# VH-VL binders against Tubulin polymerization-promoting protein homolog (tppp-1): the designs that were tried, part 2

Target 1, 180 residues: Tubulin polymerization-promoting protein homolog (tppp-1), of Caenorhabditis elegans (p91127)
Amino acid sequence: MAAAAGFNWDDADVKKRWDAFTKFGAATATEMTGKNFDKWLKDAGVLDNKAITGTMTGIAFSKVTGPKKKATFDETKKVLAFVAEDRARQSKKPIQDELDAITEKLAKLEAPSVGGAAKANAAGVYSRLTDHTKYTGAHKERFDAEGKGKGKSGRADTTENTGYVGAYKNKDSYDKTHGK

## First folded at step 7 (VH-VL; framework fv_bebtelovimab)

Design B2 (from B0 with light chain L98Y)
Fold by ESMFold2-Fast, scan of step 7:
Structure B2 (fold): chain C 180 residues (1-180), chain A 122 residues (1-122), chain B 109 residues (1-109)
Amino acid sequence: as target 1 above (180 residues)
Amino acid sequence: QITLKESGPTLVKPTQTLTLTCTFSGFSLSTSGVGVGWLRQPPGKALEWLALIYWDDDKRYSPSLKSRLTISKDTSKNQVVLKMTNIDPVDTATYYCAHRSYDSSGYYFDYWGQGTLVTVSS
Amino acid sequence: QSALTQPASVSGSPGQSITISCTGTSSDVGGYNYVSWYQQHPGKAPKLMIFEVSNRPSGISNRFSGSKSGNTASLTISGLQAEDEADYYCSSYTSRSYVFGGGTKLTVL
């Protein structure tokens, strides 16, 4: 059985954020450019030029969009999956773990940064994403876990529409690792 | 083959810090993709995941326990250490350390230590 | 404290089949194909039986199989043997974290 990776966010909520970045500097735009994609990731602290670089995001964006050079929301999700896959190859961590790190940051960034507010906004978003004990939702999620499993709202199966899940080849690796 | 073994105190008083050590063989935490996690099981109750450390010193913690937990490694000694602060009688459990690897997809724990029972009582 | 719901107990006779359910939400079991099952004999550490819904580790009997439908994963044990008597725990990946079921005690009659 093929493993399906997914998006741990509310598509409708995130699409509003996506639309804001799509229209940044181009009010009538309906598809995201590579430039605005990089801005979204940079403002969210995803594109840090250390773990995730503009070269990585450019390769992933080009792989999905081809000559069109602009992405729908669903295509943007596919770009994010390829960025996570590229990062996973470098970090040697599970692809879903890297995708969740990316999507968590993006989902919490409300709007594009403007002028001198950019660094303050990025720092604030980063702080919120890295300290789970500061979220008021942590208590509610804990209560749900005791009475009924809740976890993060899963958009996990939407990623199965990309070529990302079709690249899963670690089934053979498991037998090599555990056949000792 | 891969083996892990937990060690630490069997009795801890409330408010103290619990320190547990996992000593392992058959793999190295300098190997890319390798991680070691900590889990616990109160007597007669469910398993609970606590923390995970990767070969590159990247760390993951259970959201509900994050403020109380510190995981660290000593790659040269083949050891991973878990510290849990402000211990309480509800923390009484058998504590396990367990292996995972990128090559095994990394969404589960494939080899486990025997466990060490920690009782919290005044 | 368990995030995933399992029946407390299940029983069967030698040679028969039993199924243990594991019910979560769209944020764990329903949202991913990263469900694992662990077997635990009294006084022993858990042993991985199934990973990623339906995959068996090398050395695990093909009498053990896994499946998933919606928010519910299932472990099926066919040809029940006395040594299968144990506690069984399901687990699912969720948002860079792991959750577990409450466990099911299998009694082989």
Scores: ipSAE 0.356, ipTM 0.654, lowest interface PAE 2.9, mean pLDDT 81

Design B4 (from B0 with light chain G31A)
Fold by ESMFold2-Fast, scan of step 7:
Structure B4 (fold): chain C 180 residues (1-180), chain A 122 residues (1-122), chain B 109 residues (1-109)
Amino acid sequence: as target 1 above (180 residues)
Amino acid sequence: QITLKESGPTLVKPTQTLTLTCTFSGFSLSTSGVGVGWLRQPPGKALEWLALIYWDDDKRYSPSLKSRLTISKDTSKNQVVLKMTNIDPVDTATYYCAHRSYDSSGYYFDYWGQGTLVTVSS
Amino acid sequence: QSALTQPASVSGSPGQSITISCTGTSSDVGAYNYVSWYQQHPGKAPKLMIFEVSNRPSGISNRFSGSKSGNTASLTISGLQAEDEADYYCSSYTSRSLVFGGGTKLTVL
């Protein structure tokens, strides 16, 4: 029924990723700081300082959080919407197209850019997100087709952080299921 | 004043690569926000969107066909090219290229080429 | 099958109003305000009639109007004229992609 344009992801699963970034460097944190928000977007290839800049994310974050300077999950979604809106004014592309580019990258990112325990945590979250019973529509197909394969753990991640363009140009031809 | 015209082979064999060219006039693909898309329509069936290329070389593809499609542009020649690999009889359709306005906030096409029928048969 | 559901045919007489429905899901028509309608006469390319649910391109008669409620978009043609006889296709944005309806043949009796 809630037919407002929005987030093309499974909120419960992405909130696990959000929580991991919220707690990066602060294990007891319950709200995301601007620094950790920027880290999430940078690790995902969203914040590239070309299409999407730290100035854009800072303005959007401040607009939503005000003096508090920390965001709940729902407030973080509002920040992302403002980033997409700001990007759309520059690109002349639809706001939803820009938001979907951002959310697809964020949904595919398993964990903060670290080794060890964070990667183990991310593997669990990613496995859950690829379960087709947890989300519907075109997003499920795109995420599965692009996000999971046999080569996931073995392949080198060398994609440049080019924001919205990076997601579009990082095309594979994997039509067969190669994942576990 | 905006016009587009599709060109390419009208008959292709299964497993070959189909290459279609869209030649246009009345606009520039260097203008911010402008894009050119490709769509197709099998005889008697619905329209299907294939791909879109923007002025800044940013590209979008139909998820179901992405592995088979390549869209490219030559701004100086006013041309956009679509390549589709591993052609099959089910790819028989009229192929259209179409313009996306620079003053557009959505995915829609305001000017279309006449279309070119591509028949895939052995 | 097409992603969006349209009636196969509708009919009316000159001067009447008719409405064509386009039903999708919460991930396309229900999720976004990016619904377009195209008119197609036999042997011709589609012509944009409505974009972003209810907007008309320059030169399109105000007899054509669009609306949306929930997962269903509608095209209404008032003051029906003989030249309106054509196939009509709806389209909706979905996750950086486009989907289309199966088309509706409008017959003007």
Scores: ipSAE 0.385, ipTM 0.650, lowest interface PAE 2.4, mean pLDDT 81

Design B5 (from B0 with light chain E52Y)
Fold by ESMFold2-Fast, scan of step 7:
Structure B5 (fold): chain C 180 residues (1-180), chain A 122 residues (1-122), chain B 109 residues (1-109)
Amino acid sequence: as target 1 above (180 residues)
Amino acid sequence: QITLKESGPTLVKPTQTLTLTCTFSGFSLSTSGVGVGWLRQPPGKALEWLALIYWDDDKRYSPSLKSRLTISKDTSKNQVVLKMTNIDPVDTATYYCAHRSYDSSGYYFDYWGQGTLVTVSS
Amino acid sequence: QSALTQPASVSGSPGQSITISCTGTSSDVGGYNYVSWYQQHPGKAPKLMIFYVSNRPSGISNRFSGSKSGNTASLTISGLQAEDEADYYCSSYTSRSLVFGGGTKLTVL
């Protein structure tokens, strides 16, 4: 559930990256295409065709964008949440861990792959973004599946229902580990 | 059933690197979603999470300690190793390794080692 | 210095109910349902009592229950027994990490 995950990145900083990928090959574009979304994830090492595939990203992108086939920044965050959710079902990691893995890789990538200068810049960004001593705060945000705002009572109730099912499954796994 | 046990030096000098090994049984760190974490507790103080490594070599570190910590695993030996650089007397604590379950329902540790007290003094 | 605020101590008599609070922010306790509670007896490793706000591991008494409202999670122990005397720690997911409360010493009078 998209409502269950928050984005632990600096929105303003990441939006600059998002804008660069949105405009890659189309200087006046204001919404990201599925092709440029996949490029962003591929350049960042997120779309590796092992853990995260083009099929997974395509399904998530279509689920969010529908017939318009292009995403605003907020819609792109919803796509990423669905990718993380899909991956979490396979890996059995919490959705927040899978989302964090994706967002950390995206945040480290400064610009689209366009040659030697971009490669040098990406290397420099990795060094800077891994320096935890300069971490000043969380820029986490939460969304429901429809992209509605945080803090809705109905969203909280839905999360509790999902959590109860997940907790029951974990309890069963715990019992199995005891070998009884 | 799951067991974990910490091992390493019990007395370390300031500025040295502390290396702790967690040896476990009853689970495989090849199983999807399974992880092993390290936590510590200074005498009379609160628990502090240090690091976590997952089955797929995915690593998480405490933000305040990240520059000092390295977590690694040897899946074939059933071991997870934590290295902490530039040890200081404030790092004196009981160090625990702990198992994270393979389901997606939380960020918690369901089985813990007995802990090993590491004293940092000259 | 703890990231989550717990009372330093609580006390109760056998058979009584007590509640321990754990207060954070919208970026930890309020933002996620990844709240857990641990019991620790002197000289022992912590024991998981509650996870995912309100779920009990197999073997944990239903006298222990968890809840959350806004930025505050609570552990309630009903039918208090002598063996419940211990330190209790809350934990929550936060920005790419786990944080703990300062701990609450429960005394059974």
Scores: ipSAE 0.283, ipTM 0.643, lowest interface PAE 3.7, mean pLDDT 81

Design B6 (from B0 with light chain S95K)
Fold by ESMFold2-Fast, scan of step 7:
Structure B6 (fold): chain C 180 residues (1-180), chain A 122 residues (1-122), chain B 109 residues (1-109)
Amino acid sequence: as target 1 above (180 residues)
Amino acid sequence: QITLKESGPTLVKPTQTLTLTCTFSGFSLSTSGVGVGWLRQPPGKALEWLALIYWDDDKRYSPSLKSRLTISKDTSKNQVVLKMTNIDPVDTATYYCAHRSYDSSGYYFDYWGQGTLVTVSS
Amino acid sequence: QSALTQPASVSGSPGQSITISCTGTSSDVGGYNYVSWYQQHPGKAPKLMIFEVSNRPSGISNRFSGSKSGNTASLTISGLQAEDEADYYCSSYTKRSLVFGGGTKLTVL
């Protein structure tokens, strides 16, 4: 069984989050552990133990990392693709749609959650509902001064994606661009 | 064998809510992977995708229109309903419902209804 | 406006081949292998001709073929016939959503 879908997000949008979770509890770490992978997916609401379980993530992580038990960013993208593939077998939705759902949640999560009162606060920040009214700007505050808005802020959240299913991208060129 | 047909008002006033119904046959929206989408086409202009509902009630909406759209289904009646709030003259278009097969990738549509023209004017 | 760029019109004679381009960005046509093409005759609903860049639905003539290079997808119609005269629209998947081209009117002279 191979991963059927390509990574489907701009690396810059996700790699910063990946780095933060890789270094959680180990400031010098350069490769993500299975424990930190599961924490990332759990904090993002991906690992819910219903649609996506720890068994699914564990199997996918082990498929990619083998005895090394740690993943580079590129290996982590492959783990995510296997998780999406496993999920798609149950949902009967396109594998790419499942991967995009996972990656979108991961991209929106800014930082790892922490213990105590900070954890409760962080969980609120990671909620997609709790703070949406504070950032409901597009329709509400597009125009200022004399009703004149900034066009740049209105161009918002279009992400240019270089990952997809197929063999159109040159792996060597991709690796050179991303420094791997 | 798969057929879909749109129904609803042909004339609506600005600020009203437009409700359109898609009635279909030849497939069930209880079948895993199956979905029904809504698209529109203003006179002489391009197609625009609006929304999609899957068999498990999972929904997708056009990002630019999401705040105005609600898609729902009644699997027992073989119907999918689209509601669009705060209608405007620029919403004048032929509205289509269309079938998404369980074997498809992405959101392409293999069977379409005939379309229903909705004119928005005062 | 339309998210994907198509020429407004293209023409050919019976028996010839024509190609219609569809240009997007790395976030749609360039980023995914999920380009579809639809044929629309006046007053009719669109008909799926090509999906996933190059696949034909059952019943679609092999005179219709699709391809993609970088951010541009192409529909090629070989052995042009009078009934091919129609509007053609490209569509691409983009992050759990769909975008469409502006459409191309094919005239068979």
Scores: ipSAE 0.535, ipTM 0.734, lowest interface PAE 1.4, mean pLDDT 81

Design B7 (from B0 with heavy chain L52F)
Fold by ESMFold2-Fast, scan of step 7:
Structure B7 (fold): chain C 180 residues (1-180), chain A 122 residues (1-122), chain B 109 residues (1-109)
Amino acid sequence: as target 1 above (180 residues)
Amino acid sequence: QITLKESGPTLVKPTQTLTLTCTFSGFSLSTSGVGVGWLRQPPGKALEWLAFIYWDDDKRYSPSLKSRLTISKDTSKNQVVLKMTNIDPVDTATYYCAHRSYDSSGYYFDYWGQGTLVTVSS
Amino acid sequence: QSALTQPASVSGSPGQSITISCTGTSSDVGGYNYVSWYQQHPGKAPKLMIFEVSNRPSGISNRFSGSKSGNTASLTISGLQAEDEADYYCSSYTSRSLVFGGGTKLTVL
């Protein structure tokens, strides 16, 4: 999918949560491992092995980290964007919608669970991510981890002929579904 | 043929809970990407989106009304139910349910019910 | 109040072209390519005319076209016909939710 996606969260607040998961089991760690990434998503209820699976997260993590196999906070955001894109392709929901669902859950989870999954009973401190975010993906560069200025106009969101816009341009009728 | 029809009370008193049912045919809420939304339109005024439910039970609510709204589905009965608590005269409107195709890449509605007018008065 | 700004009314004569604007912010119309337009005749449910800014559902006349520039989306109706007389509403995605314009009454003279 070529459509731009923006993170609907406050980076400073979420980075504190990210840092806690990065250091889970390794107090001096400065980059997140794939194992700790999956733990963060599992504890938050994102990795449910139904809508979002370990296979999906593993592919996205490997795509971003390559041989390093560890992610900075900004690289972790890139991994999340690929997970959202993969999910959106399967769900037919907007990429931004899937990304927002993921980020809302992650930011709500305050700290890692000890001795098991925390999904059922963990009450993370909720920051109003939706209220503290820039929703405009039109002027955001996907994977802008370096604080680059916004480089995309509305047209740029469809630069690579995203499957969403392109697919619907070729469908003239909602009758296609019930005409089958 | 996709069809939807709203049903529920036509007169409701302030402070009560309004329950509306959308009964549909021609599609299944077990199909990936498919969803049903609720919208309303007060007499002579603009359309307002209220809530949405996807096939996977994922739910969306209007931020201004979220505390008063509950959307649910019964896939086996081909029904989606909207409940609105603490009804007020300003909630008087024609209420619509509408279909989102599995082919939809955004939020838009291709088939709509006829609408049901709900009047709130003491 | 409506989140998106539309003119209250627009008028034209048969055969002419008219344009209805829909102005929002960078958090809705300007931020996403998810703008739709609905036509509503008195006493009837809305009908989808345009989705995803410029896409047309099957059965909708090519006289109806959509576009967007910055924070403003536009619906253009060419070759106006009497049956086009209706209320027109724009809608845009925002923050996992949906907002609507106040509506525009099109009168065909």
Scores: ipSAE 0.181, ipTM 0.615, lowest interface PAE 3.9, mean pLDDT 81

Design C0 (from w1 with heavy chain R101S G108Y)
Fold by ESMFold2-Fast, scan of step 7:
Structure C0 (fold): chain C 180 residues (1-180), chain A 122 residues (1-122), chain B 109 residues (1-109)
Amino acid sequence: as target 1 above (180 residues)
Amino acid sequence: QITLKESGPTLVKPTQTLTLTCTFSGFSLSTSGVGVGWLRQPPGKALEWLALIYWDDDKRYSPSLKSRLTISKDTSKNQVVLKMTNIDPVDTATYYCAHRSYSYSGYYFDYWGQGTLVTVSS
Amino acid sequence: QSALTQPASVSGSPGQSITISCTGTSSDVGGYNYVSWYQQHPGKAPKLMIFEVSNRPSGISNRFSGSKSGNTASLTISGLQAEDEADYYCSSYTSRSLVFGGGTKLTVL
């Protein structure tokens, strides 16, 4: 069946990590708060207040969650996609490069506390399982979303900033099984 | 006008480390979004991408060659250096450095150096 | 051997149109709108002709156009001229990496 596209990781394994951060300081929580989302990104080294700031993550979180102010796992993936796109507009790097940088760090962080060098070897084995060739089409399908609002007169010109929201609205961009 | 030029040895022996320098003008590697890549082309064969370095020192490497490659920059000298360890006769190729255009999409190279032929033989 | 499949050669007469195909997979050509085309004359560095499937750099003739359908990208050259005789390479972004086609030799008869 359908699987998430654009993410170079194993959803079931990462959801275990997501659940741990969702319940940090709130044992009965079932949806992630903005505060716990920021903690996950900080612990993973993603939110560094230089390249990726709390302002960026707050804006992305609000765009996806609206008045609810809490995110399901699938909504959290959409927040990550918006963070990657916001970063890409600043860095001028490919959106997929920025998303992969974020998701690789998150997938390696097993629990709310940072791990040591010996545990990094076990994470290395896991990261081989989450490389895009094991999850065919997963993050490559993100190019469809990244391509929206782009073109000769698209995202590279004066309309570039308004195109990014459209890039992440289509759920088909998250279908891992497209094309392979 | 953007220009790039490769320099380094033209003949190297197997097992040595190849060091190539790209010297450029017309742009700064301190400018957000700017990158410089290295590519090679063995005689009569296809182009192969090797590595890319961005203005913020972020580095990307070809997965098949990552263990042998190191890319670095000296922004004040307008230089990017590529080092390839354990050189082998199959590494004989023309090596190019190239400017990575501003884009939120992929890698494409709009200005290229002239290339430098590196022959690996005993 | 290259990741993307191109015909080894293609030929046409002056004034005609020709098309060069570049076939990959859903993980490169089919997965991204990040296909580029390069022209290479003997002894010269490659020259960017097309980027992001169909965009032309400043100074590139509108006789050169690019398109994509599924896993196949195409470079079309209209109004063939003698100076178009060269090798043509396609390239596609993959996740944090770049792959190339084997190249196509265009002969203008």
Scores: ipSAE 0.424, ipTM 0.668, lowest interface PAE 1.9, mean pLDDT 80

Design C1 (from C0 with light chain L98W)
Fold by ESMFold2-Fast, scan of step 7:
Structure C1 (fold): chain C 180 residues (1-180), chain A 122 residues (1-122), chain B 109 residues (1-109)
Amino acid sequence: as target 1 above (180 residues)
Amino acid sequence: QITLKESGPTLVKPTQTLTLTCTFSGFSLSTSGVGVGWLRQPPGKALEWLALIYWDDDKRYSPSLKSRLTISKDTSKNQVVLKMTNIDPVDTATYYCAHRSYSYSGYYFDYWGQGTLVTVSS
Amino acid sequence: QSALTQPASVSGSPGQSITISCTGTSSDVGGYNYVSWYQQHPGKAPKLMIFEVSNRPSGISNRFSGSKSGNTASLTISGLQAEDEADYYCSSYTSRSWVFGGGTKLTVL
């Protein structure tokens, strides 16, 4: 399910922001901690402790990273997909709608929350990187929830979902299809 | 059976506000995951998505038209209303309302109204 | 202009197969597996034929099939029948929104 969702963002652009959050408080870090993941989501307005909570992000992060407790950029994308899936179960909206809401906020975030002159300099750099008015559709890179490309997403085994087709055959309200 | 039907004025003058109503049966907008969208098609041209409203009153708008569009619902009347301000002759089109069911893969409109042609006078 | 590119027309004889292409960008067709196809007869509302690239709603003939490669989605209609003569529109989900192709007129000869 989580693997089915795609990331409609410029991977190279977002990875630069991801790297900044990864190195926040630890200049040589190459993998993101759960604490810095939560900071990224909180600074972006994703982790609001209402719709998306630290419990939800903690569960998703642990599910992907296991004992390592640190995520690569591709693993971070998997964590975001699980957060979106958990949110979708609650909101009853499609996983992609929830993932896009999350990724739009993350892609627009200027910089990690910092003090004084450092914030001004970081914001300037991120403003150039996050200026979506300069991106055409051709410049937006897309990847499935587990990394580059459309791996398991859209595979024949899942694209011919017989149960899903059967639900639509009945032409009933969602309540009758909820048992999918 | 899910059915939808559009209603509203067939002729509107430039600069006026167009108000269209979608009346439906066979589903409820109080059902989690259900949404109703509005789309249009100018004569001989492509379909264009305008707006969507979900059961929880969450709304989506076409980015190019967002400043002109307001979508609202009356769940008790089984109605969704679209308002478009500052109407122009290029807004002449057949306007459709359509049903969207929740699913993890529900990114399409499965049942459509018959459409209502709105002509904007020069 | 429409966001997705389709050929203006395609034609075939009864019993033949035809394919209609739908080309977008990496932010719509190429970025998601949420391509749908609609059939429209003159004076009628669009009818959903394919969703999520290749899935059929109940009641849609298996003569209609969908696929995607990169930024291009395709609708293939096998065993062409006179009733298939219609306009066909592709659509793609894109970041909480939907875009459409310009439409393809299918003529059954």
Scores: ipSAE 0.273, ipTM 0.639, lowest interface PAE 3.7, mean pLDDT 81

Design C2 (from C0 with light chain L98Y)
Fold by ESMFold2-Fast, scan of step 7:
Structure C2 (fold): chain C 180 residues (1-180), chain A 122 residues (1-122), chain B 109 residues (1-109)
Amino acid sequence: as target 1 above (180 residues)
Amino acid sequence: QITLKESGPTLVKPTQTLTLTCTFSGFSLSTSGVGVGWLRQPPGKALEWLALIYWDDDKRYSPSLKSRLTISKDTSKNQVVLKMTNIDPVDTATYYCAHRSYSYSGYYFDYWGQGTLVTVSS
Amino acid sequence: QSALTQPASVSGSPGQSITISCTGTSSDVGGYNYVSWYQQHPGKAPKLMIFEVSNRPSGISNRFSGSKSGNTASLTISGLQAEDEADYYCSSYTSRSYVFGGGTKLTVL
């Protein structure tokens, strides 16, 4: 795409990790929420609130997902590309360098963080951690925000809040710098 | 004017550690967006990238050589140091350090040192 | 042995144009806009001629131009001059690394 960046990972391996985070707190989920996206990046050490912040990830996620507020695996890759582009503008490093830093950390992280359980025994721990009774208030808030569009559905500019807007602007900036 | 100069031993024995120093002027490695890399060229062969260090101490290494390489900087001395362990005759090459200009979209080196030939033999 | 394929040699006459190709794969030249070209005279360090496919550093003659189509990048030198005689190397980003072509010797006849 316009991001001018490629993913240096094995999609099949990373999608297994992505699926685990997508289903964190919602065992039947097939698309990743913004909350679970942030958890994935935080657990991997990508979202450190210094170099990469929740504001950056929120903006990137909104650009790609728009009113849907949930991402497929391919859409998640677009979100990651926008995070890398945003970081590159701040760090003054190549977009590919920042994307590689992010993808290396995400590829290393095999499963969501779980307290007191062996990694291989995560299934039992996940059942406990994703207990709807324990997380009831947060889950209800999240559902209302995403499903009923609290939420941004029906706005004239909602579709403008997609990855295409950010990608287009980045492309123009890239083209301008080519003249140097 | 940006200038870089490599220094270190010109003859090294197999299994030893090679230490090369890049001393530079005309820029600061505390300036946002600046980096310094190391590259080499064996006699009659292609250029090979080895490592890069950014102004904020972030480091990048050639995947095939990563286990043998350490790059470090001393910003106050205007120096970048490369160490390569377990040297072998195939590591005989002219070693270059080079300045990396800011580019959010890519990798390139705009100013190079003159190079230093390192011969590995017993 | 080199990751990127270049012709071993190219020749031209003064005033003419020549093109040097640099062929990789979709995981390097084809996958990214991170192609650079370097000129190297005997016994000297490489000199950056082109970066990011087609950008020219300050001080480099506009006789040098770069382009890319699919998996092949090209360096074109117009109005050939005797001082253009040198080795030319392409490079590209690939999978967290920076790779080079085998080099092309340009002879000005």
Scores: ipSAE 0.331, ipTM 0.626, lowest interface PAE 2.8, mean pLDDT 81

